# Designs tried in a protein design chat: VH-VL binders against Uncharacterized protein C28H8.2. Part 20

Target 1, 141 residues: Uncharacterized protein C28H8.2, of Caenorhabditis elegans (q09243)
Amino acid sequence: ANFISDPRSMFPKMVRTKNAFHFLQYFMGTFRRMFRNKTEMIEHFNYYDDQVKGTDCHIQEELDFARFKSYFDRYTRTHYNPEIRIIFAIMTKDSSHMTVEFHVTSQSWFGFEDHFHMIIRAVNDENVGWGVRYLSMAFNC
Short names: E, the ipSAE of ESMFold2; O, the ipSAE of ESMFold2 at other seeds; V2, 0.75 times the mean of E and O plus 0.25 times the DockQ between their complexes.

## First folded at step 8 (VH-VL; framework fv_lecanemab)

Design q1 (from p1 with light chain S32Y S33E; at its last look DockQ between E and O 0.04; V2 from the best seeds 0.00; counts 0 for: pae E 17.1 > 2, placed apart)
Fold by ESMFold2 at other seeds, look of step 8:
Structure q1 (fold): chain C 141 residues (1-141), chain A 120 residues (1-120), chain B 112 residues (1-112)
Amino acid sequence: as target 1 above (141 residues)
Amino acid sequence: EVQLVESGGGLVQPGGSLRLSCSASGFTFSYYGMHWVRQAPGKGLEWVAYISYDSDTIYYGDTVKGRFTISRDNAKNSLFLQMSSLRAEDTAVYYCARGRFYGLDYFDYWGQGTTVTVSS
Amino acid sequence: DVVMTQSPLSLPVTPGAPASISCRSSQSLLHYEGYTYLEWYLQKPGQSPKLLIYYGSNRDSGVPDRFSGSGSGTDFTLRISRVEAEDVGIYYCMQALHTPFTFGPGTKLEIK
């Protein structure tokens, strides 16, 4: 196995995939699994660039990696039964960049359903494979 | 080379049914959402229906909702449109079109079209 | 439904002259993440439509640089800097942000 270091991670990780379909499978799979424990959350965020930026439509300020991780740490403590589904994916014809919109559902404590959209922009780096550069979260905006 | 080939068009009476097919080649069909778009004789384009790459998301145009069913078979690289309760206004050339990778948006490849005529 | 309009509906042009086609949407086509979901298609006589411009201003592969798209929000323009005989056909704008997706009525470009 070959490893490429990433400053966001406390341990070396495997080379990211260069296959767009497998990246989306793994992104969604690790997203669902991060509701199980902190180890799976770290693995989900291994697909994010350390300089990832983004927004939430109810927040004026730009969000960074640490803020997204904190958000999902809190969210996964109060929600369960996640489902994530691709609404659309847009990829450049050279397969170097993509934008993907996901519809996320989960249940809060007491069983009420929660919905939001999550949009990522990802780049297929020649050396490391697909990584998330931008993330936006929108709760009914 | 990306190719889309529609078939199954023909003439039917009002109230009848018809099934259209679209055969895809030259790309990984299961990565793409697919659309039907139609054009009545001498008229403009009308979007008809969409099906996501995995069939989990389906949308219809208002004029066909409840009468048409879009489906796909990824193992056979095939897209389908089952049309029922056909009306004279359904007379058109029907095109299948490829959406973006997993996406709903812009149609970068179109078939040649198949003609449906509904008349009595 | 989002209503798309185009102006003019008929556009006779001499070869080599510029042409402009306007498209207007009844709702904004700007997705809050920065993409504009406005597309332009050309249907030449006897042919299937072909994509010219996506996301408001991006030319599809093989589209000459004499075609350009511009605009924001609800008002969009397709410009041909020098019309050639091969450009004859019907030009459609389409919005792909709000389902159901909707086309404009088309603009027929003709050589005069």
Scores: ipSAE 0.006, ipTM 0.587, lowest interface PAE 10.8, mean pLDDT 83
Fold by ESMFold2, look of step 8:
Structure q1 (fold): chain C 141 residues (1-141), chain A 120 residues (1-120), chain B 112 residues (1-112)
Amino acid sequence: as target 1 above (141 residues)
Amino acid sequence: EVQLVESGGGLVQPGGSLRLSCSASGFTFSYYGMHWVRQAPGKGLEWVAYISYDSDTIYYGDTVKGRFTISRDNAKNSLFLQMSSLRAEDTAVYYCARGRFYGLDYFDYWGQGTTVTVSS
Amino acid sequence: DVVMTQSPLSLPVTPGAPASISCRSSQSLLHYEGYTYLEWYLQKPGQSPKLLIYYGSNRDSGVPDRFSGSGSGTDFTLRISRVEAEDVGIYYCMQALHTPFTFGPGTKLEIK
């Protein structure tokens, strides 16, 4: 069930989209569904570039694709009922890059609510469509 | 290597107080919920207390509620158990244990334990 | 509180033989999204407890594949396909769904 990324992969495991609206809807939809099982988590990570990088304000080191998968694997084992909403989205005039901030809420076991902000930078690749190139997460920062 | 080291155990009279400490290393302490678990001599395991990574959520076992206080200092990678109104039944080895990353579930690492003896 | 029971409480076993330990909970440990919050721990003589199985059936890192967990809802089993001398100790099941978290009474596995 663990996905080993291949840096040479230029093609998504599932078809990405060049439509910005569809990308955001699919990204959010698969984000919610990854809390269900490992197969759905693979679906969500189809929207991440193999070279994705990012940060979490509580983790000193830069995160990569494998680290993000590990992080969300652990997070989704202890949280459920996710909601994700767009706070803002900024796109370049040529529609080749976007920056999006999401507000994420979920429930931990016993019903307590957690929340955090997530910022992505996505690139619209001419061949395969939108993919996440950078991800920043802010848990209670 | 994940390491948890308990200290502060000892002999104490009934009604007395004691503070246990757990020093953590080899992982980012501030991302994990932490637990205390105890084992009376010749007996099974009993969960004692939980504290979330940010101290916002705290739970106690029924037998210690109102007498024990769990706390943590994330800057010092330390977990604490302040024990008061001690009873003979509190005699046990006390373990600190790490919860899963951000979670409350299963204890993947345990310390060596520190012994508390309550007797007159 | 969720009551956990184990059977047998004492399990003498011949080296190389299979072993089976049962655990029952007074409430379901199945979360509606499909996760079962049942763990197994081994405490070897003179040592701290060690996680063996989480979520009912997943082996922790470094646990030999002769150990397996099964069950759902309220009935659970830990199996050892071929007992070795180093498997001696007390096996505890624990539920991690409902606070307070509760352990079973333990099953002492020992060599005949």
Scores: ipSAE 0.000, ipTM 0.504, lowest interface PAE 17.1, mean pLDDT 83
ESMFold2 (binder alone), look of step 8: mean pLDDT 93; pTM 0.947

Design q2 (from p1 with heavy chain S52D D54S; at its last look DockQ between E and O 0.03; V2 from the best seeds 0.00; counts 0 for: pae O 14.9 > 2, placed apart)
Fold by ESMFold2 at other seeds, look of step 8:
Structure q2 (fold): chain C 141 residues (1-141), chain A 120 residues (1-120), chain B 112 residues (1-112)
Amino acid sequence: as target 1 above (141 residues)
Amino acid sequence: EVQLVESGGGLVQPGGSLRLSCSASGFTFSYYGMHWVRQAPGKGLEWVAYIDYSSDTIYYGDTVKGRFTISRDNAKNSLFLQMSSLRAEDTAVYYCARGRFYGLDYFDYWGQGTTVTVSS
Amino acid sequence: DVVMTQSPLSLPVTPGAPASISCRSSQSLLHSSGYTYLEWYLQKPGQSPKLLIYYGSNRDSGVPDRFSGSGSGTDFTLRISRVEAEDVGIYYCMQALHTPFTFGPGTKLEIK
């Protein structure tokens, strides 16, 4: 395809937790912190698999790691005071897969409250722990 | 080995107060939302209250809102229900139940129940 | 509040025969995620309730495959393909989408 290197090479994968509670706490915590600066954004992307795929209600094509990073980079430049909460979480009995819906709110620079929904599917890999494999975003949908 | 054990039930006069406790063991309590559910004598089940793992999200049933307070102490693996302004209709067996991981719904473990009787 | 109804309220069954319990909600239990927030619980005589089915059709661990849940939106069914003596008790459906969460009135299953 393009000369552009795989942006995921800028986010080396570290061993993640195999604990589902810690994964969700770290995912949400790093999500909030990525609004502070680009270094903190790298920490959040530690929880995404290289093969992550997904959708956004405003975009027809399937999104990948680089496109999700681009979306969050743009969003965090124009918003502050993020809050993220779990709407629901579903985990298989063997703790190998989960589906989680989050509600995200934030404020724009002009003081308006904005929101979106985010649904993730995560997989508990034997070697690296929990990571996001699929993500669907519904910004103002 | 998941166990939930309720205590603190008893006989109380209308308008009185009572505090129920639920002791949890065999799982990491701080990972789970918790519920209270009650069953009046000869009646069906009624959901009473929910508290999430961090106490940030709390919901009550309409019949108890304003009179009951749910709380938890994660360091002690304990769930509580503080009941005040008790009425005869509050007479029931009270169960604590474990919610889904981070979840509001499906109660996969229940305690044995503790009986509250509100009588003149 | 979401009203949950069950039919029948009393269900005498011959051992080995199939049984079916209907549950109906006054509002849809389908969440925008695609999951249906309907559970089934069994309360055996003298015991606390136990989870049987979650999200409309998923059996909890240890629940025999003779139990199945089905349905969509507002209409739900619990089926037992072959009733055994251990299945006696009161079956409750519950919705967990709309607060306050609400149970159906229960269906008492008895061996005749």
Scores: ipSAE 0.007, ipTM 0.581, lowest interface PAE 11.1, mean pLDDT 84
Fold by ESMFold2, look of step 8:
Structure q2 (fold): chain C 141 residues (1-141), chain A 120 residues (1-120), chain B 112 residues (1-112)
Amino acid sequence: as target 1 above (141 residues)
Amino acid sequence: EVQLVESGGGLVQPGGSLRLSCSASGFTFSYYGMHWVRQAPGKGLEWVAYIDYSSDTIYYGDTVKGRFTISRDNAKNSLFLQMSSLRAEDTAVYYCARGRFYGLDYFDYWGQGTTVTVSS
Amino acid sequence: DVVMTQSPLSLPVTPGAPASISCRSSQSLLHSSGYTYLEWYLQKPGQSPKLLIYYGSNRDSGVPDRFSGSGSGTDFTLRISRVEAEDVGIYYCMQALHTPFTFGPGTKLEIK
């Protein structure tokens, strides 16, 4: 097995999958599990490129890997019982790029339900497989 | 190599029921959303129903809502359409079609169709 | 429901001549992701429909480059640069953004 990882990263990365179905199942599965503990969060962030960029509808500046990780660190401390489902997914015929919209629900510490949409754009790197290059989040927008 | 084969068509009286099947081969069935599309004699195409890879998302055309039920068995690579309260207007060739990877749209493979005739 | 229209409904062509088929939708087919949910299908005589074009302009695998799709929002065109005998059949546009998904009425392409 060949690994590509950066020992200076807080989340060392292992070889990802090049299979689009497995990527989506693992992305959603690890998303749900990151609410359980920090070891599981490492598994989820394995699917994000170090240079990932994106937006949140309430934040003007562009978000990066560290900002997304920080956001999810805080979110998972105050929310539980996540559900995530695909609203749509589209992929280029050569299986090199995909865009996926998810609907996410969770419950806050006080038991109220939260809902948001998350759009990813992912790239199937020839050496390491699928990784998230862009992430957009819309909480109550 | 991708094959979709419909079966279960036939002659049925108004108000009757019929169950269509679609057998899939040559691809990983559980990766794909599946559709039923029909074509009445001498007419154009009409989308009938959709089911996603896991049966979590299901949509129906307006003319069949409440009367038809789409389902799938991923272990058997099979798609189904249970039809009830059949009407003369349901007379058509019924096609199963493979949707986009995970997806709702672009039907890249179609079966040969099975004929349903509803008449007294 | 989104209404799809096509023009012309009947299109006799001389072999080797170009052909164009127009499709119009009653609602925009542009999704916020930037993808356009417009597809073209060909049903050859005695055959099941086959995908030609997806997302407005992308050819499916094995579709000759004489076929091209274009258009914006609600107005779409399928062009065949040089019609061949194997191109005869009925061409359908379809929208796949709004359920229920809907097809156009079809354009019958014939060699004259």
Scores: ipSAE 0.007, ipTM 0.600, lowest interface PAE 10.2, mean pLDDT 84
ESMFold2 (binder alone), look of step 8: mean pLDDT 93; pTM 0.946
ESMFold2, look of step 9: ipSAE 0.007; ipTM 0.581
ESMFold2 (binder alone), look of step 9: mean pLDDT 93; pTM 0.948
ESMFold2 at other seeds, look of step 9: ipSAE 0.005; ipTM 0.500

Design q3 (from p1 with heavy chain R100T; at its last look DockQ between E and O 0.04; V2 from the best seeds 0.00; counts 0 for: pae O 17.2 > 2, placed apart)
Fold by ESMFold2, look of step 8:
Structure q3 (fold): chain C 141 residues (1-141), chain A 120 residues (1-120), chain B 112 residues (1-112)
Amino acid sequence: as target 1 above (141 residues)
Amino acid sequence: EVQLVESGGGLVQPGGSLRLSCSASGFTFSYYGMHWVRQAPGKGLEWVAYISYDSDTIYYGDTVKGRFTISRDNAKNSLFLQMSSLRAEDTAVYYCARGTFYGLDYFDYWGQGTTVTVSS
Amino acid sequence: DVVMTQSPLSLPVTPGAPASISCRSSQSLLHSSGYTYLEWYLQKPGQSPKLLIYYGSNRDSGVPDRFSGSGSGTDFTLRISRVEAEDVGIYYCMQALHTPFTFGPGTKLEIK
């Protein structure tokens, strides 16, 4: 059973994977699918910790979970045909922490191609599995 | 046990070609970026080429760009270096090296090397 | 290309004494992720190179704790707190941030 009715959560929580390769495949897969509908977006955000923090190169203040959700909700309404690939991935030898840079491309509804880089820091929680703790976005930086 | 075994080295005339192979075992080859690194006799290390886990990203050293082609076959756990237009300065021991998980960073496992000698 | 330099190029050391090797890059090796893309390798006589230190300061598995790496940006140091006879060989620093990846010229450590 999911936590869809949890009053402290805007997205349901589910058990994740502890396998680093599966996490990256699922993260990229759900990223692509979140452009389809709200249900798929909820699936993608299940890989983000509630305490996730981050930056955008155009915003000097630290961003939080709600700001990232709002941003991706807006972005997916105006873009389609996403592609995402790993530029690099760095994992600690004990497989407890990972930093990954992605290159993302998509098309706007006006037909122009957009692209950006996204860096995540993920933690392999002993109870839940891999989750995103930090997110940095570089739109045309 | 992680093992990398190079082969295909030998004596070649200037302007000639060789194909080097690296056979990988003891790990999931398709998770790792792979490198070639060379060392001329009595000299230091020179990075030669990189190929990402999915072959989508490829980089070459300036001295070999346009003459060497790196490739991989993940189904056969194999890394390759096609060398053409060989020069005397390409004489070296050639190592294959494993990059990081999904990455192109530090080389935690190296093969024993295969020797390429370019002479007339 | 990023130029890597090392000092000294030759390092004779009394057994049991400390040793220090400097490495300098022509460009910063600090990535926006917070990782420093500087590595140290040891090549013992007649052997393939072996990873000692990755990301500036992390020891590879099985590397003795007498080895330590430090530095950020463009200036890096490998330290050996007590040199042993088995530490002889050539020490290379390498940057893995900017393609083409480049090695330093090497520092030959010898027992005197």
Scores: ipSAE 0.006, ipTM 0.584, lowest interface PAE 11.7, mean pLDDT 84
Fold by ESMFold2 at other seeds, look of step 8:
Structure q3 (fold): chain C 141 residues (1-141), chain A 120 residues (1-120), chain B 112 residues (1-112)
Amino acid sequence: as target 1 above (141 residues)
Amino acid sequence: EVQLVESGGGLVQPGGSLRLSCSASGFTFSYYGMHWVRQAPGKGLEWVAYISYDSDTIYYGDTVKGRFTISRDNAKNSLFLQMSSLRAEDTAVYYCARGTFYGLDYFDYWGQGTTVTVSS
Amino acid sequence: DVVMTQSPLSLPVTPGAPASISCRSSQSLLHSSGYTYLEWYLQKPGQSPKLLIYYGSNRDSGVPDRFSGSGSGTDFTLRISRVEAEDVGIYYCMQALHTPFTFGPGTKLEIK
């Protein structure tokens, strides 16, 4: 399947599309900053729903909120200089759900470079706003 | 329970070779970088070598570069150290140690060690 | 290579008393990420080394809270607030920022 996003469909002319753009910028910004300290990590995880689920291709078990926090707590202890960029983003017709693929690059402790793809599915709750409902990570898959 | 078990130590003459093995259990071996660390009799710890989870990144300590080769077999949950051109100063207990998840810093699990003695 | 030093090299302590071990590095261990790559290990008599403290101040799982790590840049301290008989052994600091990894010479903690 082709993962092509139309810029016009990613940024519809309604207020909801501006909120979606801000969500993506804040998600990426706090992602980069969570490598600095635990306070910044807490700010990043504010964008995850309590009921978040997901996978890592090397871990057979489905991951939940607590396990994602533990995973990133360990990851940020061993990696630095993160870069994150959008590969594609699509939004449902009703602007209530989006799927975004990111490419993440970081350096490990000895300067070993890591890269992986991360796919999120986010839901725009009418009371709370955009939050990550699902996260999939692909390390060397 | 995480376990690391070294084997393959023994007595060898200077200039000789040995291959050390480390058998891993109780965790997904292919997710972790692995290290060898040694301790000469009555002395402190010396880091020897590192291999990344996928074998793409390998580092050696200065004293063993060009003489030792670290390798791993993820299908067999095994880490290896091929030692050649052995010297008296290589006499030590050799530990395998687990690095961090996909990383290579602190060593949270160590084996019991295997003893290498290099003498004539 | 980064030189790690420890003081004292031998530390006899009365049970129940506090103890402190200093570690110094020849280069800063503060990475640009904000993490400090300084670790403490304990090798009890006849045993393999075990991790006590990682990233300067974080206790490993199962390490009693009487152990604490502190320090900045190049100067680090491991403190035991109330030494117990089981704490006997050799304490090593290690830097894990600059290849090759280097350990301090060790501090032997023993009961008086």
Scores: ipSAE 0.000, ipTM 0.511, lowest interface PAE 17.2, mean pLDDT 82
ESMFold2 (binder alone), look of step 8: mean pLDDT 94; pTM 0.955

Design q4 (from p1 with light chain H98E T99W; at its last look DockQ between E and O 0.15; V2 from the best seeds 0.00; counts 0 for: pae O 11.3 > 2, placed apart)
Fold by ESMFold2 at other seeds, look of step 8:
Structure q4 (fold): chain C 141 residues (1-141), chain A 120 residues (1-120), chain B 112 residues (1-112)
Amino acid sequence: as target 1 above (141 residues)
Amino acid sequence: EVQLVESGGGLVQPGGSLRLSCSASGFTFSYYGMHWVRQAPGKGLEWVAYISYDSDTIYYGDTVKGRFTISRDNAKNSLFLQMSSLRAEDTAVYYCARGRFYGLDYFDYWGQGTTVTVSS
Amino acid sequence: DVVMTQSPLSLPVTPGAPASISCRSSQSLLHSSGYTYLEWYLQKPGQSPKLLIYYGSNRDSGVPDRFSGSGSGTDFTLRISRVEAEDVGIYYCMQALEWPFTFGPGTKLEIK
């Protein structure tokens, strides 16, 4: 198969960072690196909660962890030179929740630039640290 | 060593209420979703309820929905099942079971069970 | 709800012989992620259930190699290559794809 995660390691067994800046740097860094190989892709998805849910404005069905993994597995096989930038980030007063909008660009093997926006809601769990709870993707919505 | 210990079972009249507790030790309780599973005398296993590590996600079995309430106190490493409007068919051994690390399934550890008997 | 069935419900086995237990679900347990959400549990006499197999074929930590799970979609099999006295008990399959999670009726394995 194109992407097969080890079931015993699918959800992270490690404590993540509780620092919002480090979380964003690690999230973006691993996002860029997941285009290299499956080990880096697994490391990127370690920042997603197993129960993550989401939407895409062009797809009316709710997306789950597995559908996001499948989408990005296919995307990274057909795209290269990724860039990801923060458009905005806001936190709750108690620093327990964060909403971040990213703009993602990459180049396809056809030579075209591809673009989309990605909005995450992350939760700073007291035991594990920051993790993505909700993900919304928007391609020219 | 992972341990789960249920308590609070007993004899209760139909229509009555009872609260079960599950005390967890040997692992970081707040990393795991938790379940209640029951077994009526001489019968098979029935899944009863689930609560996520942060209490944001809760599900109930069809036969208990609206009558039972699952809750947890992560500071005390405790899981609870508040049962109300009890019926004879609720007579069972009740187990607490640990879910997967931040996941839903994979009951790798079970308590010893506590017995609930609903009878006049 | 997903209905789980098992066959046989009672399984007397000669010590050292192989054993096979079937489980069937009323709908496919294959999730879009590629994972099959089927688990097997053993309840030994007087004990709480213990996890044997998850995702259809993966043994839990400490489960002997003589236990194996197989199958796909709606049909699943637990095999014991060489039954030992300690293997007696009731074997349950469970689906974890759809709420509510549901168990099969159990298969009682006995030494004859």
Scores: ipSAE 0.006, ipTM 0.535, lowest interface PAE 11.3, mean pLDDT 84
Fold by ESMFold2, look of step 8:
Structure q4 (fold): chain C 141 residues (1-141), chain A 120 residues (1-120), chain B 112 residues (1-112)
Amino acid sequence: as target 1 above (141 residues)
Amino acid sequence: EVQLVESGGGLVQPGGSLRLSCSASGFTFSYYGMHWVRQAPGKGLEWVAYISYDSDTIYYGDTVKGRFTISRDNAKNSLFLQMSSLRAEDTAVYYCARGRFYGLDYFDYWGQGTTVTVSS
Amino acid sequence: DVVMTQSPLSLPVTPGAPASISCRSSQSLLHSSGYTYLEWYLQKPGQSPKLLIYYGSNRDSGVPDRFSGSGSGTDFTLRISRVEAEDVGIYYCMQALEWPFTFGPGTKLEIK
């Protein structure tokens, strides 16, 4: 069966892992793979809550799921060979919330190297596991 | 092997009641929203009702709203349609259909259907 | 409610020939996520319907690649590049964007 979640679903988004380290491994793995094609981009975004919110340093308005997907859809058309590395990860004592900062590098089709930072806040839902609730991005700030 | 098996169809008088069941096997029933879809003799398909995996979200087609009740028992892997105030227009084959994994739509598995005939 | 129409309603084809079925919705089926909530189903004679295409263009597993879906917004097409005998039946489009979900009237495909 396919595990493509319905983007309209408020909850649950997808049955996910409740293990924090597996979540981070899968998040980073699917992040790298989304540069391959649209199907794998859908798999990465299955880890995001439909009501995800966030910011970008160039955008004054709060961003939503559709805007984040649009930014990555455009980015992945012009870049390849992503590398993603955890800068820090902090989890609440009750293991219900996690904040993670990533550093991402990639190449343009002319070999130019580019980079940005992402900060996510993820929530471990008792029914479905870890999902991204908040995303902050810094593209060329 | 996903299977959906409907039962409970039959002949009823106008104004009567009937309860349809759908037994699910070969998948984790509690992960899927479920639908009823019907097809009147010689006619096309009509969506009837939806129930989410946890029963918190329920929708009905306009023609059955207020007369039909969809429900599920996840412990028994069963979906139900309680029909009341039946009319001749409710005569159809009734299918249960599985929605996508934690989703609303695309019915990737259907049962064989059970026939309801409303006639005096 | 979203009204779905199909054309033609009857489609006799010569074996091996291509076929096209049109579907039109009374409202755009494009969701803000970028997905288009249009599906195609085939009901073979004496059988339950089965899923062919979801999100307008994605084939369900096991569906031959001679089937393809296209279109967006309000206008959609199902194409069969080479019709085979097992393709006979009634083809329905369905919208799944707005409650209640609604089917088109069906297109009956027959071999001449």
Scores: ipSAE 0.005, ipTM 0.544, lowest interface PAE 10.1, mean pLDDT 84
ESMFold2 (binder alone), look of step 8: mean pLDDT 94; pTM 0.954

